VHH binders against ORC1-type DNA replication protein 2 (cdc6-2). Designs and how they scored, part 14

Target 1, 379 residues: ORC1-type DNA replication protein 2 (cdc6-2), of Methanothermobacter thermautotrophicus (o27636)
Amino acid sequence: MKGDKRRDIRDILLHDETLFRNMNAFDPDYVPENYRYRESQMEALAVCIRPALRNGRPVNAVILGSCATGKTTAIKKIFEMVESTSEGVVCCYINCQLHTTRFGIFSQIYSKIFGHQPPETGVPFSRIYQTIMQHLASEKRALVVALDDINHLFYSKNANKVLYDILRAHEVFEGVRTGVFAVLSDIEFRYALDKNVDSIFIPQEIVFPPYTREEVFNILRDRVRVGFYPGVISDELLERITDHTMDTGDLRYGIDLLRVCGNLAEADASPVIGEEHLERALKSTGPVNLIHTVRTLNENEREFLRILADAGEDMTAGALYELFRESTGSSYSSFNRIIEKLEFLRLIDTRLTGKGVRGNSRILIPRFSREDLRRCPGF

## First folded at step 1 (VHH)

Design g5 (framework vhh_7d4b_2)
Fold by ESMFold2-Fast, scan of step 1:
Structure g5 (fold): chain B 379 residues (1-379), chain A 121 residues (1-121)
Amino acid sequence: as target 1 above (379 residues)
Amino acid sequence: QVQLVESGGGVVQPGRSLRLSCAASGFTFSDYYMGWYRQAPGKQRELVASISSSGSTINYADSVKGRFTISRDNSKNTMYLQMNSLKPEDTAVYYCAADWGEYDFSEYDYWGQGTQVTVSS
C-alpha cells in the first residue's frame, strides 16, 4: 500500500500480505477460548479437581473416547483454569506416546514443578521421585497428572508402576495429595490393573463421544474465525472440508486442511481459498495422521520405519531385526516392543506365515508409502 | 521407597577378581530387566552386561565377554556381577540399572548411585 512506502525497513519487513490473522488457531495443540460441545465433560473434570483446591485429594478419572474427540483439549483447558486459580495445585499433562518409561514420566513432572530438567548423570529414579514428593508435601501442593494415551504405558508394561508410584506416594510422604486422569484413545482397548493399583485408583469415568457433523463444522468455523481474516473461506468450501474430516474421523485432519489451504492460497497470491486450493491440499495433506503419529516416536522407532520403508512391504521381522540391530544395537525384546507399538498406532500390520520356531514368523507390512514417510519431519 | 544399592567395589591388582552386588527395594524386582553400566572419567557411560527378568536372556559387552558373569536372585531382590581377570581398563564407576519394559540400554527406569572399581598395580 501507499502508506507502507513511508515506513522504515523494519516496518516494511513486518508488514506482509497474509490470509492468516492467527496461524496458531490451526495448531493441533491450540486451546480455543470458545470450547463448545464438552460442557458436561468439563464439569466432570472440574468436580474431580475441586477437592485439591480445598486441601483435599483430587478424584481419579478414566477419560474414554476415540481419537480426536476433544479429550486433550478439555484436559489442557481445565488445567489452565486450575493453575490460573491457585498455585496450590500442580497440573501435569503427559503424552504417553512420547514418554513411555517411569523415568521419563517423572522427569516431566519434575520439569513442570521446578522449571528445568532433573540432573542427568548418576541420578537414580528414587532421588527424582523423592524430590518431587518432598516438594509437594512441604509446599502443601496437590498433584494432578493426566496420562494421555495411557495405552502406550500398558504396551511398555509401565502403567501399573507409574500409577502405583503416583497414587500411593502418601504412604511414604506424609500429606502428599495426588490424582491421575488416565486417558484412553481406543475405548475397545482392555487393560489390566494390579490389585494394589486397582484398590486405590477407583476412577470416575468420563466419556467423550464422537462429534456430530454439525459440531465438527461449527468447531472448524470457530477456528476459521480466529485464524483467518473475514471472507478468506466460504461456508460452502468449509462444508466440503467438514465432509473430508468426517470421513477420517479425526478433527485434526480438518484443522490441518484449513492450514494447508491457507498456505496454498497465499502462495498463489489469492485473497481467498478456492476449490483448487482444497483439491491440492487433499493430495498433500494425505499423511497428516502419519505426520502427527511419527512426531511422537523416539529415534529407534523412527529408524525401524526408515528400514521398513526402504526394504519394502514383504519384510520379515527377522530380516528387519538384523538391519535394525546393526544400526541401533537394540535387543530383540526392545525390537519386538516397537512392533507391538507401531501395530497399535496402525503404522504397520503384522501377519503370521506359519514358519519359524513354533510356526510363528511375522511379516511386517507398512501402512504408509516411502514417499509419505519422507514428507514427515525428521525423515 | 525405590532404591538400588551397589556394593563390592574396591581397589584390586590386575588379574584379580571382584563381585559386585545390587540390592533392590521398593518395587517388584522379578519384573525388571537389570543391567550393569560403567563410566570411566571423561568417557560416556557404557553397558557392561544385562539380564532379563527371568534370567533367560543375558548380554555382555565384547570387552568383558568371557571374563564377567551377570546373575540374579529374584528371591533376594539382588543382581550380581562376577568380575574375573580384571584389567586396568576395567577401572570405572559401576552402576546398576533397572528397566521394567524391556532390555533397552538407552532408557533405564532406575539407577544406583554407583560403586568405584579401581584396577592398578
Scores: ipSAE 0.000, ipTM 0.173, lowest interface PAE 18.8, mean pLDDT 80

Design g6 (framework vhh_7d4b_2)
Fold by ESMFold2-Fast, scan of step 1:
Structure g6 (fold): chain B 379 residues (1-379), chain A 127 residues (1-127)
Amino acid sequence: as target 1 above (379 residues)
Amino acid sequence: QVQLVESGGGVVQPGRSLRLSCAASGFTFSSYAMGWYRQAPGKQRELVASISGSGGSTNYADSVKGRFTISRDNSKNTMYLQMNSLKPEDTAVYYCATEGSPDYYEDLWSGTEFDYWGQGTQVTVSS
């Protein structure tokens, strides 16, 4: 087709007739004012934190739920409510998919307390830890740390160290009051605590069940009411977005579909989101779980996935390593760590080649299509 | 700028002893845990022994328990591995390692506890 429909980019950027009343409503990190269908979970979280507001220790919790069951939203909302109520409680939310090391975790705690990052040159863990705990003791402040997707810390073998350092700080720093909300995104995941951690952790279990279709529709409609002007999207079209969201099992997919649909309609200078905008959004929006997971990967891990995806079929570890080594210069030990990480993240599966008395080569099986990967940032 | 320099390797007969030394610079030595790793030809790198920053806690691989002793001198920024009753299977390149990092802002998934490695020193146990 030789049809020329050029638009002035500057006019697009400066166009005042926006469909968005509040674009932030479609950010997965957005914390809604009215948080429905999690009242019992919010109450349980409040009960865990309440002692910290009364000069006591917070109650530890294990927060269980599959991906996108509102765990992160609930934690952020209760933390905002607590910190708006009292300066005597520091609430720190940490995504363990991004911060997998002991130093990384405590750097986030440091930054939350002091409002700036730790010193730029290598500072020993012990000094950062001491600075945090001395501040908490001297200011008589409690600390509550949410370790979201703590599975990553268990895989990296840092979980027991981090939990020990947070939960047993009072043994060295008199008067320090701490608690942990450990969030497990994979309900089937098993973890093991060291006895010295297990004896003090003793968490309350808080379960976030999957949302029903009706609840998903109503949550998306709440986001529409906050984020768009009235009449921008019909309930019939929202029902379709809800159906696609239910098919993925991820609420964030529906939220992102709304954002993409709004942007496409705005680019078309349409006053409403129509069927054509949803059709285009569905073709451009990949699974949110894959996009979120891939976003946390380093360049070598992404190169691994590119090589595997480009093959279009299962590969032996040996065959992929030859291509990977040429591209990255990485050792076989580094390569094996990537296999372990990607298998843990459920981006690949591994199996042994053939059947026999002896072990053969491993086969690497992608759990994504090339097309899905191409919809991810950086691919 | 973390720098680790191993020394003390060599060729020894079975049943004899060697002491490896690791000279460290570029970080606050007493605040960081350290360890010794080894790698034999065609095998993966394995942790042999580790020691806490204060020296109060040590850990050893089952293959070396009772034979090897890890220690440190924080006044000299030096870590040691005393290797007694050496066996042919102890033949490997031995690496000094630390969790210390000049890149304090690194939050990347490493999958390893120790981030910095020396260049290695060869230990050969043979007649």
Scores: ipSAE 0.000, ipTM 0.160, lowest interface PAE 17.9, mean pLDDT 79

Design g7 (framework vhh_8ghr_2)
Fold by ESMFold2-Fast, scan of step 1:
Structure g7 (fold): chain B 379 residues (1-379), chain A 125 residues (1-125)
Amino acid sequence: as target 1 above (379 residues)
Amino acid sequence: EVQLVESGGGLVQPGGSLRLSCAASGFTFSSYAYIGWVRRAPGKGEELVARISSSGGYTSYADSVKGRFTISADISKNTAYLQMNSLRVEDTAVYYCARDEPYDWSGLEYAMDYWGQGTLVTVSS
């Protein structure tokens, strides 16, 4: 920047003109009206819920796709459509990263039905469960529960209990109709169902494939059309935002990058987003999920990431272990447990070297840049 | 150390059946969420034909083979199978057994990592 000149804070706060027609378009929980490239997935979800609107039980589903493939958006959109069509179906979306316990899951279901939290003190789980199921039976309402990132419930060892309680409620409460949409962001996640859950679950599989670069550009352009006034950002600059989004593997990054660019241009009292705003945004923004996830890690897990980030090229597990052992004194068993945890948290991927009949080595691939990691506390 | 051995390919007449097998050594299928079969025909790209979860409870198929092919896995034997019925000339390809990698949303197709050498299936009269 020439002269490093900046505007008065009062000018920024009192600026009457806005570049944003609808700021909500850049929120991570925004559900667009025109939801392209997921028509077959939306139809599959509708087919699963349709029996609930006809006095039948909904069809269970396993919803598969990597992070940011539109799974959450599709579920929220179909739930809004169903609830706008009939009050006879309760649609409850639960983020299992936030609600990892049996009590927590059913408190969310309770709040959705009754509009307030259950009593915090002295109320046993059975009372909350009975209240929910008795309501559904007496009002003849179906319940569809989306368990987003259900892998967290398996990690906490609560998944089978929660699934049992939802799917087998009809055995105790006559006429209760329930279904589950189990969402997995980690396709490699191993899970185990108890026999009494596996026998009744029998889900439809709905796959959300990755978006192409053209699809990502068009999705971001749709957000621009809703969120900004015409002419605020050029297609040329949007192509660059698309390239950076593709590099991160996360559509939410591109959406957030648009929001930050708009705020920077508005602070400059610029009627358009220019290249200078994108350059400043790229320096100030990293994947927000990375910071949150990294904060949950212990010191050995953080040391693993530091070693991996400081490598100038792809690193084999063996090469990283030698450096890790020198730094931490940790055993190979402990090291492998860290790999499993970091894979589970989607911070790294692993692959075998080459296509072969024999003799492969494991390669560790970070899902973050060294620059992004350095923006995290303690790195 | 790690080996993946496909078998069961060969020459078959249209309308016939074949069963492909995939035996793994040096690692276990229970370590992966999905096991899949990918085929490649001369002059065509790769096609993910079928996949099955490590639990065996979830399966998916390409539209081109749905209703004709059945995937299964015996986790205790560390072996995956592809039962191919009502075979067509267009099913002629090299079939690879692989673990199903996480989707790369960069658009790099289905990211199957091949550990086997493949087995040739020829459907001809």
Scores: ipSAE 0.000, ipTM 0.111, lowest interface PAE 22.1, mean pLDDT 77

Design g8 (framework vhh_8ghr_2)
Fold by ESMFold2-Fast, scan of step 1:
Structure g8 (fold): chain B 379 residues (1-379), chain A 122 residues (1-122)
Amino acid sequence: as target 1 above (379 residues)
Amino acid sequence: EVQLVESGGGLVQPGGSLRLSCAASGFTFSDYYYIGWVRRAPGKGEELVARISGSGGSTSYADSVKGRFTISADISKNTAYLQMNSLRVEDTAVYYCARELWDSYGEGMDVWGQGTLVTVSS
């Protein structure tokens, strides 16, 4: 009976066994076997890739949804399924927060195809590009590239160049078949395509709506079933983790929170995750997207956020610049570039006030609290 | 709206054959689903008879039907089939087609057909 099975598992745990049945279930890169609530999105992705399995060109897609709506999981799952089915399609997932340059993007594609990094010195971009495209042509392999959080490439003004190079490769390398899945986390973000890119891209739009609270609870429960032994965490405690996850709007926060809770309980030699472990985890675990975004920032950009967060309220650009200059010695030009970058990354908002002594004054509005930022490394 | 519609049930002699069909609408077959056939005989609980991945690649069978029943899927027709050979009186049951969300710790059948009756008379 269930009670007898639960006692057996608890007996194992009481002998200093691990709480984790499969720790990989709580990794950001984990792709669950049963991916639910995204059936129509998975179908749309499959339809886009299907021509590549039939010696045709993949269909391009723009994948839209707010943060943590399952976009990355869906893409990784379909890519895994495609590559397990055929060696004739290369599926390359690229996080554009980490790889913001043309060279960086194509180095990732190169590594996916050949299993090693291209030479770091003395090799021009054209050689890497040529090697990739000649391989795809000669081996009759299609290439599907997912550019996750592609808004970073638009900010760096590399998006049109990257898209051109991928989508128009067939014009130079006969028989090359390519497609792009462009992923946008911010549904309000507007992107501008050059006319020569826009004319060939012609994407299918795939929308990932926000998960409901019930869906988030069930997804987290699925991760618990894979990752922990039965009885390690109660449904009551999982409901609380779900509430915190809903407050952040980021499913990855809830998944990471489960991982941290498990580690803390294991460190305490506890056979179960309790309320104390959740309270401790909440103090050490910040919003996952914020943590990842903050990690990409340089010291001056982090100092900007520290000054704004320490104020605990909206600041005029002039007031923040005076404090920022004292700390960093940076020019106003550098300061202005930081404002543009952080606004683009959705870490701050800006608003123009009425005409004042300095003309139209700009107000800087923090999107994250001092507490949230202090959960990030280096804050 | 997600729906499964079954057909092919009926009365058959022992040793005979029947082919059940399950037509899906509102979703397409893919590897994030399993399609299963579950039967319920009078006075008995539910028994998972056979299952197939939505892609048609992986199949499994209950020991009671191994070698006699074959499950298949036609992805282009969005239809799953259960070929039942060498039928026995004990195979008499209502057969349900179900969409399955399976994990390593349990079962999750979230969509069921209406059921089709199979009677094996002697």
Scores: ipSAE 0.000, ipTM 0.102, lowest interface PAE 22.9, mean pLDDT 79

Design g9 (framework vhh_7pa5_2)
Fold by ESMFold2-Fast, scan of step 1:
Structure g9 (fold): chain B 379 residues (1-379), chain A 125 residues (1-125)
Amino acid sequence: as target 1 above (379 residues)
Amino acid sequence: QVQLVESGGGMVQPGGSLRLSCAASGFTFSSYAMSWVRRAPGKGPEWVSTISGSGGSTSYADSVKGRFTISRDNAKNTLYLQMNSLKPEDTALYYCAKDSEGYWDFSSEYYMDVWGQGTQVTVSS
């Protein structure tokens, strides 16, 4: 029985009845026990790591697939399984969208090994690198690093340096055994390797194909069975959530949509998720990829997007720079670096018109709607 | 294209001095921080010293601070390490290394991404 319809904050926080059997099932970082439709990919990853458990070096891999094909989940699941099996293999997952510098990448590796951050200032990178590699050599531990969305490192021109540092560590630190899982959503950056990196990388190629609608429905159904009590959501409503998920091309959207629907129904003291909860969730749940991408942007990069979104149409680089300079005081060279970064991040496209004083006008085309951008934190 | 050639090593008695040199070619020398790294027999590599591209900032390992001085001559594309009051523990192959950042700002991100062949320093009686 629902009580008084007064929505007191304390009553919401302390509500004894819940729709959630396990809220963790809807977390972005959740790894399901039964990871269906990726069995062959999981086996391929296991085969790549297996030599490290036998005092050999891991086999490098290139992991290919469009956004939300389960690449991150598969990597995290195999890493958890390997580390539960042996202390002799260090598995480090790094999101290159968040960690774009060589220092940032190796700080993540350091933190994984030692359980705390390295000193932030006054210590050369070489000391952090040396500490990591000497530990691996002395403890006879292998290192496997997953560089998720490594194309961000190619744009920053750090990819070859990071790969060189990891893969060639054995040339300086005798007995160090390392491997890299390079994760790519965009295949065009796979071949941008320097010769001295290409010669040692030699990866196995592991492809994560897009999920079918039936597979998406079944995956969401599995999350419902783990995360909610029986009867909380109808199959008919789950079919509609599946349709919206297919429209975005991002499985994470469907999972987050379920979480939001559950929270809205619980706030209403409803024992079930109804159509009204889905309608409200659709208005509040933004595109997950866009949200994660814009979160990595600095204030000048965000201001660039705000100006472009507010224009409501394609804008010339010159016209946007005039407004951008007034808002930020930034130089034209800084502005051009933002264009290059945002185009690489697939937030904008550029096109030449051939008109203008020198016939050299660029048009900036947003790859997001104004409404989608407004759903992002800080917009 | 990038080459680093170390020289100036040799045998010296405890308390003696040596000056190491590193001749750099194939890159804009003044745009990169430079480091000295050593590897003693039976031990892993140890960072010794770093100097910014301009030469305005230097840092040293605690084991060599006050005894070693790093410097550079950007007109000659040469890095130096002046080693005074040498100890048997300083016996090692000494390597010249270029930072990969492409900027000469002093930072904790300095790294030895290109190493020379090394020059042997032996401190014994």
Scores: ipSAE 0.000, ipTM 0.161, lowest interface PAE 19.5, mean pLDDT 79

Design h1 (framework vhh_gefurulimab)
Fold by ESMFold2-Fast, scan of step 1:
Structure h1 (fold): chain B 379 residues (1-379), chain A 123 residues (1-123)
Amino acid sequence: as target 1 above (379 residues)
Amino acid sequence: EVQLVESGGGLVKPGGSLRLSCAASGRTFSSYAAAWFRQAPGKEREFVSAIYSGGSTTYADSVKGRFTISRDNAKNSLYLQMNSLRAEDTAVYYCAAEYTVTYSGSTYEYDYWGQGTLVTVSS
């Protein structure tokens, strides 16, 4: 009587016992109280903001690190600490993957200051900008804007104008004090600042190194302690989740695996997460997300993935480019843009090899199986 | 060809100090990130400290306040001053350097690695 009763839809919906002490611990936006392995980065961020608390200008920063190295968590945590200390500093976090235009960026700043969004129509950009800057000047408030994944603003050709508008506001609005934290996650990304932006930006560099396997395990264990009741998952099973997380290079993958495992165990009315739940979780996040992602790709980007999948193993960028050039006639610069896009979309990882006779080589690592790719339309 | 050569490792007692050096050939440290990593027997390679083109530094939590990274661009050398050494600091220490000719360093990956220098902390 265990199997059918356990999987009854009514029982799943009405199940009063939960494995989750705090489901929010597994949310992408969750900011942990105990933020380990980033004390130096937190201090560097605090040093950049500190002048704003003393009627000075914030120090600009470039925040460097691969995806999911804790950059977003550190920024949100320091912003919360600053705002709890003083109303005299406005801290605005903006995800540039979602907001790629001047209007979009300044609408987020507006919303942070005033608690509501500006009108979508009938109001020119200049009015929104003026309203923001006049408020900051009259209330003697500093503004710190974190532009997360600022490479998207460069791709949309809006980065220099946004940076200009924020960093040079003091030239038009007397007493306005602003700073920018520009966040980058892509080693291959090249950017160019206009002379009028470069001369005023002058950022401090703050690097978020990749987590070690031990650190990843401990961070995931911290999330387990906050998010699940005691005994819900064994350290042995958490070690396996850690291994899969290390394979992806993305801490958020491990956090999401814990969430999915918990939901599957709860649906089974199991008091614990077992190996079966992990195996099912690993299978459940595959083809559907891949299908949606590959649908956005052009023919050259799809050809790249076909060549990589057909190799059945990791390839060097040079080896793949030789085959890709024969199929598409594309330049190496076009090929490199595809690598950047596919890595950003988390379809591939790149790794640098040790320096050989010819120099460094990039290894391209697929985040999909050949079988999963073959299930996608157009493959 | 860019090569990194570490020196300064050896045997020290707990609470002692050592200064590691890394000499680079083929490029300068002034325009690139450079770092120290370590690996103890049977353990993964661990980040220790880094210094960036702008002169900013970062440290692993386990060494913060005890270790200091520095560089001499004129001598094309990177240093790690290690104070208040503990038994758990016993490892092979590696010098690493990032390659970039224009600003694009958005991830913490290192292109060039030294052969390593052994540090043993034992009484």
Scores: ipSAE 0.000, ipTM 0.150, lowest interface PAE 18.0, mean pLDDT 79

Design h10 (framework vhh_7pa5_2)
Fold by ESMFold2-Fast, scan of step 1:
Structure h10 (fold): chain B 379 residues (1-379), chain A 127 residues (1-127)
Amino acid sequence: as target 1 above (379 residues)
Amino acid sequence: QVQLVESGGGMVQPGGSLRLSCAASGFTFSDYYMSWVRRAPGKGPEWVSTISSSGSTISYADSVKGRFTISRDNAKNTLYLQMNSLKPEDTALYYCAKTTYEVTWDSGTYKTYFDYWGQGTQVTVSS
């Protein structure tokens, strides 16, 4: 009956019988209080920002390291520490996979400063830019912008314009103090700065090396200690999660596995995470990097991936173009730009069939399974 | 610093087997196509096999097709070549190569580059 049903629901809401001491410990955006194995990198970032706290100009940096080496966590942690110390420094973190245009980048800076988005229509870029820089000048605030995965801006030929606009603002707005942290996940990525950008950027290089297996285990164990009550997971089971994490090369995968295991054990009313929960979690946890990358794609780029996934591996560029043209009406030049972008984003690879000579077919190879793609929003 | 270190070569009789390994360091191994290239005495380099970054796509030279198997372990930054039914013609110094493709947008052709050749490992097939 309704009365009994309402009491059952209330009991569920009121009973806080959980394995989780702090669920936030398993959030991808969580910044731990104790940030291990990156002490020298944190110190280098602090040295770059320190002048801004003393009415000086921040030092620019290029931050290098493969995906999931703690770059984003380090940047967010230092930004939090700086903003808790002084309102005189604005720290803006921008993911360039999500914000690929000059307008998009400066809209993020605007929103960080003013707490609301600028009007998207009817307002020219110059007005948004002037509003930002006039605020920084009048309030005597420094600006530090982290451009995460800046390679996306270089591919679109927007990087030099964005860097120019940030780093040379003082030429028009006297007293404006700015700095950029340019973040690259691909250490082999070749970029070229325009002479007028190169002459002012002059970055400190900060390298984030890959974590060792021992470091990954200890980081995951630290998350367990913050996020779960004592005894919820054994070190033996955590060793297995560490092995799976090492196989992916992505620390976020291990953190997400812990979250999923905890939720499955809680659903089973189990006081501990067991082997069965890990087995079920391994079947449900998708590739985190694929989901984030796919989110940045437009409809034509997503249609390209759908066609490729449905056709399987070894699809020729010609065969895919025929299907793609039927679906989108796109030109061959537009199609080739999509290939270039998706290869740059590490979603596909390309090769020749047979010998590496003229007249061979170009083959497109997905770096994802059909099943993994279908776990992504909009697929 | 980019390094590729080949191992597993040796002397073997015709019809024998060898497994070559290549330990990679100084770059993100999982982001690159990898190839095996060989150089026989008095000959130029000959491409043997290529494997994609994920390991899903593999190609072989006609001379080794059905006899050799390329594989990779991205967790260990290691490339392998399993060589079966070895012939005297397989005698060569075998190199591990980081492989890049450059495409021309106005044509259906590639330029393939083999970068960071290691020291090589000698395979000798003789009675």
Scores: ipSAE 0.000, ipTM 0.098, lowest interface PAE 23.3, mean pLDDT 79

